# Designs tried in a protein design chat: VHH binders against MCM-like protein MJ0961. Part 9

Target 1, 362 residues: MCM-like protein MJ0961, of Methanocaldococcus jannaschii (q58371r317to678)
Amino acid sequence: RNEELIETLNELGRKKNIIDILSNYLISQIKGYELVKKAIFLQQIKGAFKFLPDGTPLRRDSHILLITDPGIGKSTMLRRIARLFPQNAYASVTTATGGGLTAIVTREATEIGDGWVVKPGVFVRANEGTACIDELTVDKNVMKYILEAMESQTIHVNKGGINVKLPARCAVLAACNPKRGRFDRNLTVIEQIDIPAPLLSRFDLIFPLMDKPNRKSDEEIAEHILNTHIETATKDYKILGAIDIDGITVDEKLLKYYIIYARSCAYIEENQDLYLGEFDETKLIMPYLTDKAKKMIKKYYLEMRKLGEGDNPIPITARQLEAIIRIAEMHAKARLSDKVEDVDAEVAISIIDDCLKQVAYD
Key: E = the ipSAE of ESMFold2; O = the ipSAE of OpenDDE; V2 = 0.75 times the mean of E and O plus 0.25 times the DockQ between their complexes.

## First folded at step 2 (VHH)

Design s54 (framework vhh_7sr4_2)
Fold by ESMFold2-Fast, scan of step 2:
Structure s54 (fold): chain B 362 residues (1-362), chain A 124 residues (1-124)
Amino acid sequence: as target 1 above (362 residues)
Amino acid sequence: EVKLVESGGGLVQPGGSLRLSCAASGSIFSDYAMGWYRQTPGKQRDLVADISSGGSTKYGDSVKGRFTISRDNTKNTVYLQMNSLKPEDTAVYYCAADRTSYWEYLSPDEYDYWGQGTQVTVSS
């Protein structure tokens, strides 16, 4: 039934606010943080395949850092994404080792005689997926392995007579707390980020999430939980956790198909739970920037460049421009469009602007 | 590294037709967005038509329904079929190419690569 599935996915892509609806559905356990949810959803869509002239693959992935007050639900968000696909992985730096993140080399006698065996760590297991790294700042000695994986997109093993490079081309969704456990509103955000500049610069998006107790939001969360339990008790024959989008029932499986369809039609999960080999990848074309979208992005970039001419913690460079373009293209892909239109540029700019003004500019 | 050469311009009567061609020399031509822009004396360049790497098209309001943009990736060429030409279509027509990669730096120019232009004159 791939023809019916493809038509359903294409129809979903044409719905208004489809990205907002799907991103909220992806992380429905947390109320609010719509921009963060959109960024994480777009991160799952991934960039287009690109190669340097020498054949080296370009990074498709945007890396996201959540720096949060306690109680925001960062671990809930990370575990949700880690469970989305088999190639996604979760690790807490509190319990992780360098080898657990990269690769462990041990001597095994049970395979074919005595030999050294490579056991893949989190980044290798997360290849072509997302590595969700919780409690990023609790152990600075572990940070070097995270930086290395993000920089090289490979894990090099050279031990026990083994010399191999393992692919680790993954998105990183990381979370941590501020230096003193909670944001101090009298200090700049950047002063409270306990991450070395080389590692911090690898994150395309940095979201400082401050705990803003909102009684209405808390009531909405409570109501959602209560209604879910009531619905479960009265409708045990219903597809739990499904939503309706203009007559289309979207459950977990259809959400996963949508993400993979927007990302790669040739993808096959390790567990063979999701196979899209019959989708035509030529339909998943690289979107181009329309004239209006280019003008919007250019205008914003030049305004930020002018604002950043002073002594600022994070300089505005071509890297921020590349991040805006990548996110805009991801957004166009997410709505199954081959054009980067006004809406795509607006979303990309709003995401980058939120990050930059909270972290680097006032 | 990318060179654009336009052809097919000329003089035509009102109500007539012309087909413009733009030949490009890109190793990844199929990944490029291509466009046609026109410039009349005393005005800035105006959009005529854009075509994405996948063949999706966008047209300027004044030409919609009369002009058709298309591409042939085997010949690395983009075409503009102009039908029902009007005197106000008289302009220099420019071919443009833009790499859709997030690794490209956007300049003040709308497209990274431009042809030299071809004159279209609609007159009795």
Scores: ipSAE 0.000, ipTM 0.114, lowest interface PAE 18.9, mean pLDDT 75

Design s55 (framework vhh_7sr4_2)
Fold by ESMFold2-Fast, scan of step 2:
Structure s55 (fold): chain B 362 residues (1-362), chain A 124 residues (1-124)
Amino acid sequence: as target 1 above (362 residues)
Amino acid sequence: EVKLVESGGGLVQPGGSLRLSCAASGFTFSSYAMGWYRQTPGKQRDLVADITSGGSTKYGDSVKGRFTISRDNTKNTVYLQMNSLKPEDTAVYYCAAGLYSDWESLDEDEYDYWGQGTQVTVSS
């Protein structure tokens, strides 16, 4: 059975526009935002496994920030991703505490009597998954815990005689509103993001999702919402109902298997329904950067460095280069390739270019 | 135009020290991994040390513990501090630059730019 499943997954990976089709299927509840959906889908695929010479795993996760006008559906996107896998987690900063995000140490009854107990927070529970952090800017005191978790990828507990480091190697999908609740088109995007530079710089992708005041656009959004309710009420359509891709029926379970398969060793052992079996090193997708892709990424990065010369709100550094490489690797993995080719570099550059031009330049 | 200019080579006695410098121009230095390779007559070129754009370092087995690679992004310069020099360290030392990330040491073929080399001679 596993052989038939793997053959089906490999066949899906060969289909034209498979990443666009699957990313739209993943977040089908929201009309449009195809680039945002693609970025979120690629975030679930994760980058290549890499290790520093001392054996420390390097960050393979891209962090995404959605800064949106009210009503865009940011919470819908975050909750969809949080529900995708058991390893994924959702938290709203409106209700979360620093300990709830990291870890709580409390005195409690245990099997060996009363003692200190560590209760893992959102970042620890989201290890090897995605932490969906809603209403990011509502409490600035909480932002410091988010920055520390993103930077260290480890939660250190040193309290109550307990001294332990808990892994928190997760992607962060965060969302917030602009500083004054909605975007002012007469101000730069960066002036309206109420996030300290150290935290903002940890996000590989920042998407400003503006509600364009247009009667026609508002009518189209309303129609989509209404049609979605109508369609889900019929016997023939459901949100995330099965789709057909050239004779292959793709339902939510097959979508989840595809994502796990594309991750290279990133299987969810705790969810037996989504387990593909024992890790097979011969099938590990560890894409390497081809010379053509390397030259394309290099050229774009150097052009952006020159454009960003002087005082700009988000400095163009090696971190942006790493972001492009991670996203290109994610795209290669998503199409089940062991090579990062020009098509992967083009997609990664397109996503980064959109973000940088909207936030850091012009 | 991209240029890598090595300096600091010369004649030194066994047990002595030298500091090599490589001044880079024509590219965004902070985004490049930098390496030092050496070649002796009739032998293959070998890795001495490299440093990624993020500062991670790797050393050849024969120099580990004696040599230290470092970089100064404000001066667009990479350095190789060579201590406890041995006659076997006699070689032409080449500076190399390659565009890559903070996490990965480059293979020789992945370096895009090479300097002309500087001679280091360890002899009494």
Scores: ipSAE 0.000, ipTM 0.124, lowest interface PAE 18.8, mean pLDDT 78

Design s58 (framework vhh_7sr4_2; at its last look DockQ between E and O 0.21; V2 from the best seeds 0.00; counts 0 for: pae E 16.2 > 2, unsure alone 63.9 < 65, placed apart)
Fold by ESMFold2, look of step 3:
Structure s58 (fold): chain B 362 residues (1-362), chain A 122 residues (1-122)
Amino acid sequence: as target 1 above (362 residues)
Amino acid sequence: EVKLVESGGGLVQPGGSLRLSCAASGFTFSSYEMGWYRQTPGKQRDLVADIYSGGSTKYGDSVKGRFTISRDNTKNTVYLQMNSLKPEDTAVYYCAAVRYGSSWLPDRYDYWGQGTQVTVSS
């Protein structure tokens, strides 16, 4: 029953802590890392549909890079997200080729003779979804294909009489280990990233995930053994139990409906008529950025620009401003709001600020 | 202005030991990853060992357990202790210094010494 579902979704959206609850539920098999889980959840909501005056669409996806010690569960997170929607996809750089990430053109037998067949790679399969790329740093040859796909958001095939352009508009959730396999706490995070600068700059959020500082030898061994067995059992298949939120039972199906409902802005009444007729994404009503939120974001950006002038190690660019705006939009949508308010800006700023401080300063 | 000067090479019998030194100048030594590479004629340079500024080490497969890299930040010097030497260890050994950029967009700098010959012969 559709009307009951919509009322349930709207009731969930009215809970002021709903984003924290759903992000933890989304990745419930891994303890902690609440900020990372929130960022990944918001990534699934996506930013607002926006267009330049000439009708050119603006990017609404944010890209996330996880740099983790072994045993944290990065592959579990990525596989969980890859299975969330049919439009999400997973690839490990260990087993992928450049064609496996973008597109393969092969010659196949046909009734008339040999013909060219296009087989889409992960970026094409993840169109309008999320491409989960594991072990990003294992093969440097593959990084060039990842960069090109992220820059162009299309895959152009011109071979064997085939001249086709395949859309590859997707968010990227990528993961790798530090250069030496594990973080050295005596080095800055930047010193331990083995990713070319052009590719690194395409990620809006970079999260270093380090082992617990309070470990003991016996505890470390036990946790490693347990995590290995849990990760093996949960890598490609996850069955989530249900949780109760103020009398509402939330399971995998309801979570997925909530994300789609928020993503599409279907909770906004004006959009409902559009979905009944001929759909035109340029006419969707998106949450608008309030004056208070605009001022808050501008103030943060300008302050960070001042700190970054001269000898500061991290350049703060317009990309960071755009990332903050996108994340604030995601947060407003995730709470089913028609406004991007100061609370949304505050969360977006806190996520970006935390990432910058962990990567750039310590 | 950056200078890396290797020393300690020479001729040694199989099973013997040598200690290589690399004196560094012209940069802030404590902020660089230091390493040893080796090369035989007509081949690419292979990693022998490297050491991060904080002391973390990495070794090539053929030298694990036999070679030890260390650094002394007060003397701006990196060392390679080479034990249980084999004829296959015969090569020119190069000292290298690597720095990664501190910005979000890391740049890498590589500096090399001129090399020191190590010859293992019975």
Scores: ipSAE 0.000, ipTM 0.164, lowest interface PAE 16.2, mean pLDDT 79
Fold by OpenDDE, look of step 3:
Structure s58 (fold): chain B 362 residues (1-362), chain A 122 residues (1-122)
Amino acid sequence: as target 1 above (362 residues)
Amino acid sequence: EVKLVESGGGLVQPGGSLRLSCAASGFTFSSYEMGWYRQTPGKQRDLVADIYSGGSTKYGDSVKGRFTISRDNTKNTVYLQMNSLKPEDTAVYYCAAVRYGSSWLPDRYDYWGQGTQVTVSS
């Protein structure tokens, strides 16, 4: 059974536009926003395990921020992702205290007496998964912890005599509204973000999702919503109906398998044996960055830097370079490749470029 | 020490005009969004107007066309020009500053002034 599954997954990976198809399928509840869906799909696959010589892991998670007008369905997307894997978690900042995002230290009665207990927040709970944060607004008191979680992927708790470092190796999928509720076309996107600059800079991708009336798009959306309601009323509605991809029936289960298969790089032969025993991430073979891909990414980065020598609302730094690399790795893994090639670099660059253009020009 | 000091309030007849000023100190004024709120006894503070650091403005529906918010970063001051005042405009007017908050939510502001009374009465 496992062999058949693997064969099926491998076959899927060879299909043209498989990433586009699966990403759309992942968030089929919302019509459109293909680029965002693609980014989220890649985020779930995560980048490559890489370690510095001293054994320190490099961040392989890509952080995504959705800035959305009301009614676009951001919460639906976040909830969908939060339910995708047990390691994924959902929180709304409006309901969550700072501690709810990071960790809370409380006194509780234990079998041994009253002791301090650390309750993990969403970042800690989402370790090795994705933290879906809705209505992201950062309190000054917790900002430092969020920054730490996003950058170092750990949370330090020092309260009530407890000094602990908690792992928070998670990707962040966050959503927020524009500062005034809706986008103002007369303002830049950056001016309308209710997020401090330090936090903003830690997102790899920022997607402004503006509600733009478009007859064609609106019609499609309306049709989709209406159909969903009709199907729901008939009790025949399946949240994720199976799709057929060239004779392969893909359901939610298979989608999840594919994501895990890609994430773990189990499609690489050398990694197969590792799944039979104790999993050691340090021993996993990850896709390697080819010279062609490297050159392409380097070239783009340098060009971006040159263009940013002026007062750009978003400074281009080495963080963007790292973001590109991560996305390229994710893409390579998503297509079940043992190497990061020019095609992966191209896609990564395209995504970043699109985001930057949207943020800079709007 | 952060300070927001409102001035310019007082008694005015209906149809009259007032200009409120809020002098800010103790923080980088140019980096903050500034706003004016008003409150009557027993009621919630309502947004009157706010202005971004870049100069973009937003007004409450009841004051649109009558009030104008402006700022002078060189003087660290935000202004509210109130024209065609109505008895309904009677309230304590508060100046507020926010750097990374939503201007439409009072609890998101970092700093508040003590308020200035505006009374519109015949």
Scores: ipSAE 0.020, ipTM 0.304, lowest interface PAE 6.1, mean pLDDT 85
Fold by ESMFold2-Fast, scan of step 2:
Structure s58 (fold): chain B 362 residues (1-362), chain A 122 residues (1-122)
Amino acid sequence: as target 1 above (362 residues)
Amino acid sequence: EVKLVESGGGLVQPGGSLRLSCAASGFTFSSYEMGWYRQTPGKQRDLVADIYSGGSTKYGDSVKGRFTISRDNTKNTVYLQMNSLKPEDTAVYYCAAVRYGSSWLPDRYDYWGQGTQVTVSS
């Protein structure tokens, strides 16, 4: 059973365009935005497990910011990811407090009597998963809590006689609108981002999503939505929302198994619904850079640095280099490889390059 | 082996429509910027439409509002929907792919297809 499942997952990992197919399936409710969907999919795969000599874990998560015109479906994307795994969580800054994002200490009746209790916030609940933060720019006062959680990967509680550090090692998928509510195409994207530099710099990927009226595309989207609500599965056997990949039926459960497997080589019990086996450290996918991938990433980095010292300043630093490496490792893991090959580097560079072009020029 | 295979060209009446397709293989399609160029005898190749890996598009002035470029990364295919065709649109249409030859880098378009003929006439 598990052996059959594992072999099916390995077969899927060998399929052509598997990452593009699965990432589109992950967020099938929204038409288009294939690159954004791929980035979000890779974010769920996470980077390699790495530690500093003192035992401090290195960040394996890439943080994604969606800056969108109204109506694009950012909230739909965020809620989809938040509901993907129990470790994922959703919050809107319109209703969230600093304590709701981090942790609340309150006095309540307990089984042992009246006392102080810690209620985990969004970042703590999203530990080892993804924290989906909607309406990021609506309240500047909560941004400091978000920045602190992203920087420390822990939430420290020191109140009511309680002194504890809670793990908050999660990816952040955040969304907001531009400074004036929608994009002004006569201004640069960076001028329209209402986020302080320290917080903005924590995001590996920034996607500006602009609403372009297109009658034919709008008709296709409307037709798809209407047809989905008209169709019924009562007349014949059908797995709703399933897709076929070269004879393999992929449903929601198999997609989740694939992500868990790619994430950890997943001999880990996740919950009653998603169990692949016991954790085996020797089976972890720990991608390493091949010479071809290293040369490709280095060449891109040096060319971007060279452009930045000229007439066209580009914000490429060691942080962007680390972001490219993380995404390349995620892509290698997503195709079930322990080697970061030139194709993985190409994908990572394309994602970073597209973000830089859109933020710097449009 | 990198391969770009165009299809959908042919003869069409003025005011008609055609949809060109370009099937790509041998490279990581989703990472490449894809474009359509056209060439008439005695002239150099002109940009028709361009689509970045992220989906952002650019059009040549003569086709804005009439042509639409799109891509399907699950099928490794780029499309050009051509509406309100004019005799002036008669040309050989070429599919092209570029990785690092964008506005950030010196070279543009690493790979080219063989071209497909579009003829607009009565």
Scores: ipSAE 0.005, ipTM 0.414, lowest interface PAE 10.3, mean pLDDT 79
ESMFold2 (binder alone), look of step 3: mean pLDDT 78; pTM 0.788

Design s63 (framework vhh_7sr4_2)
Fold by ESMFold2-Fast, scan of step 2:
Structure s63 (fold): chain B 362 residues (1-362), chain A 121 residues (1-121)
Amino acid sequence: as target 1 above (362 residues)
Amino acid sequence: EVKLVESGGGLVQPGGSLRLSCAASGFTFSDYAMGWYRQTPGKQRDLVADISSGGSTKYGDSVKGRFTISRDNTKNTVYLQMNSLKPEDTAVYYCVAEYRFSSGWTYEDYWGQGTQVTVSS
């Protein structure tokens, strides 16, 4: 039956505008923000397994920061992604502790007697998934643990006779408000972000989401959220929560299987808890850059370098080039292609360009 | 809210001694490197001394052997013992708290308001 599921997933990948349709379905609770939804969807697909000639692994995960006015629905987006897979996790910095983000060591009863027990925090639970960090800037004392986890990709525990390193290789989807709670349109975006440069530089994509108070827009968003809660109360997800893509009924389960399949192309059992069995290297989607895609990405990068040669708040470096390549490869994987075509490069460039112009060039 | 409260500055004769204190609140003191910088009129701030979260110390060349930095993590306070003071030591002294990684890279810093030290006959 696994064969039938794989055939369905491959057929979905051939549908026109599949990435736009699935990314909107992934975060259907929020009206609009199509580019942000696409970026978050691509973040779930993850980058390719690639190494430099010297054996150095290339970064696979892209980190996303949402800096929003109140009421945009950032928490709704983060909670949706946190609930997507068991590997994903949610934390609000307002209630989080350093130990809650990393690991806590406590003394309690065990099967082998009383002893010290390690309780994994958010980053450890989010290993190989996405850590959704809400209200990033409300407590600067906690932000340092976030930066350390993003840099080390491991959490080291050395307490109570326990000495262990826990993996924390995850994508970070973070959200915060501007320094003064709302955007001031008389100030640049970058000066309203209360995040130290070292932490800010870890984010490939920074989306400033500004909202003008508008009763019609707020009513539409509120109605959409309420309708989503009503649908969730009903157990028939195939009818009420499903969409039709050119004769294929896509429900929540099929969306999740599509994302996992695009990540690694491993076989999936129909009744499994969204776990791919041991992945088969011969079935990995390892997209390669076509000459046309290389030329497009290189041209854009060189043009951005020229624009950034002046006195700019965010310098354009090899990091941005690598980010464009990662996102282009994510897009190719998302359409189940082993080739990064001009369409993939164009989407990656459009996402990066939107972010850079809103943050660095406003 | 992070606060650094400096005390112990004042007027002293050449060859005299002063002890500066900086009381910290609003962050986990033991995780931060603590330091003292000074600024003379018309010059930039220069490092006087610092002490890491682990207790390792560094001194500016002009004060090495005369000044001693220390910390008390139970009182959330950093001290600068200043001996054999010279007129050239006259400056505003600033307390700083820095979150540093092992590479020496500073994630964030907090600065005090400064305390005046005057060395004159």
Scores: ipSAE 0.000, ipTM 0.110, lowest interface PAE 20.8, mean pLDDT 78

## First folded at step 3 (VHH; framework vhh_enristomig)

Design e38a (from e38 with T50D; at its last look DockQ between E and O 0.01; V2 from the best seeds 0.00; counts 0 for: pae E 23.0 > 2, grease 25 > 24.2, placed apart)
Fold by OpenDDE, look of step 3:
Structure e38a (fold): chain B 362 residues (1-362), chain A 122 residues (1-122)
Amino acid sequence: as target 1 above (362 residues)
Amino acid sequence: EVQLLESGGGEVQPGGSLRLSCAASGFTFSSYAISWYRQAPGKQREWVSDIDSGGSTNYAESVKGRFTISRDNAKNTLYLQMSSLRAEDTAVYYCATEYYDILTGYEEYDYWGQGTLVTVKP
């Protein structure tokens, strides 16, 4: 059974536009926003395991911020992702305390007696998964902790005799509204975000999702919504129906398998044996960055840096370079490749470039 | 839904005694430490006393020896027996479950009651 599954997954990975197809299928409840869906899909696959010589892991998670007009369905996207895997978690900042995002220490009765107990927040709960955060508004007082969680992917607890470092190795998928509730076309996107610059800079991708009336798109959306309602009324509605990809039936289960298969790089032969024993992420073979891809990424970065020498609202820094690398790795893994190639770099650059253009120029 | 309801407040003369009650609902009362806080007019809210699930008690220095915290788990009720009351004890008294917010770096409570006013006047 496992062999057949693996064969099926491998076959899927060889299909043209498989990433586009699966990403759209992942969030089929919402019509359109293909680039955002693709980014979210890649986010679920995660980047490569990499370690510094001292054993410190490099962040392989990509953080995504959605800035959305009301009615776009951001909450639907976040909830969909939050339910995708047990390691994924959902939180709304409006209902959550600062501690709810990271961790809270409470005094509770334990089996050993009364003591301080650490309650994990969304970042900790989403360890090795994705933290979906809705209505992201950050108080200045708690910002430093969020920043630490997003960057170092750990949370320090020091209270009531508890001194521990909690793992929070999660990707962040966050959504927020513009400051005035809707985008103002006369203002830049950055001017309309109520997120501090330091936090903003830690997102790899920022997607402004503006509600632009478009007759064709609107018609498609309307049709989709109406059909959903009709199907729901008939009790035949499946949230995620199976799709056929060149004779392969893909359902939600198979989609999840594919994501995990890609994430773990189990498609690499050398890694297959590692799953038979104790799982050690340090021993896993990850896709390697080819020279061609490296050159392409380097070239783009240098060009962007040169262009940014002016008063750009978003400074191009080494963080963007790392973001590109992560996305390229994710893409390579998503196509079940043992190497990061120029095609992966191209896609990564394209995504980042689109985001930057939308945020900086529009 | 977690609810805390304080009662027993009122006016008392200096040196007098008063017993406050906090009725808790919506959670397993016996499993949580619970605390009394007070807020005097124009002052910040301050911690008064707490009792853990095991019955261990702690007191602020200002009330030590005068106030006694206790709990009845069967009734889901927290008590504060106040004696030798002073003018400085005048405040709204709040009941709350105790937690530490890592992000804020200070002690907070998940839920607060509406409070009960204690006025110590000659």
Scores: ipSAE 0.000, ipTM 0.192, lowest interface PAE 16.0, mean pLDDT 83
Fold by ESMFold2, look of step 3:
Structure e38a (fold): chain B 362 residues (1-362), chain A 122 residues (1-122)
Amino acid sequence: as target 1 above (362 residues)
Amino acid sequence: EVQLLESGGGEVQPGGSLRLSCAASGFTFSSYAISWYRQAPGKQREWVSDIDSGGSTNYAESVKGRFTISRDNAKNTLYLQMSSLRAEDTAVYYCATEYYDILTGYEEYDYWGQGTLVTVKP
């Protein structure tokens, strides 16, 4: 609650291109890929809080899979997102077990006697945050645990007298390499994905990130080597430098405040009393879908359904319709709007359309 | 630390057979595609064959029907069974994976073995 901070955040939100600027700032270590950066930024904003009539919360997260050539910097980016908030977490499949991702139940001595102790895995620790999963495809057995966590969004423990459900309602930002370790430009992206269909279907957005051909100039090789040694030596190379946006200095701290401000919908005046007292998410006012936005999303969905009946290798489904709505909600929140307007729908459609067409056969 | 060690090279007569092995360590072998490449004297290194984590195989046109790639994930070993060998198959054969650890720098961008020499006598 800082009145000067709130005015600064509102000033930022009024800037027409603020989401493009902040998404590029958040993921500054990768050149290009503006729609991917925007999708990852919006994932941190989260969708609208939605509830069943009995107050049960509904899923508001979107899951993102990055399929990258070597050298793109995927691990650095995933760690950057994991560090962004305390409720974000990072795991590499090369160092994790299924229990390390979900939950481990062990016997330990207590003052009363031997007892079962539950130790939360990464998905549980990332509850209401983002689980950043690196090297997704390196261990097929671990993929099964990841699928279970994403499907259920809870971890059920029933061992040694312990019978609990641990929440694991998190967004997933996952990364892997193509089947052959590097993209072949002569094959479609979908032919190069080494992920079983059940797990693949859990990702709302699948983005290929391709490197240049593997023959690099002497200058590019030298620059890469120098940058790698500099980053290793600095110890805190992940801290974002400050940028100036129309007279406002934005650093990592202000970026975090902006994301929280947008995520919580605290910019909506009707919500401000909730933050002065006991917070109750069921009473939050969320951006609402305007008729224009609804019509745009429906039109796109129906057009893509017709293409799926033809030769389109990746048919759009109702799950993607829900993802478009969720992304449009994220975008409206990210620009501090109380409405999901046609501009929000347009961006959500662009992200989904780009994802589907890059993965689909040309 | 990724290590790839080729073996099984040697001299053979035209029409002969040879089986190459590649022992892998330092990464989760079963999760990655792994490939054979070869380099004849004075020529560019060329792709020969690969096998993905699920066992699907691909071959260069010049070796189709004569070479068979396989993997034993329990032994972390890649194989290349070569049959009907020709003089143009003479080369140093390398196994490679495109696993890349961004912290190891450029010289480890595509992990390669030291190679094993296959010579087909004219």
Scores: ipSAE 0.000, ipTM 0.106, lowest interface PAE 23.0, mean pLDDT 77
ESMFold2 (binder alone), look of step 3: mean pLDDT 80; pTM 0.795

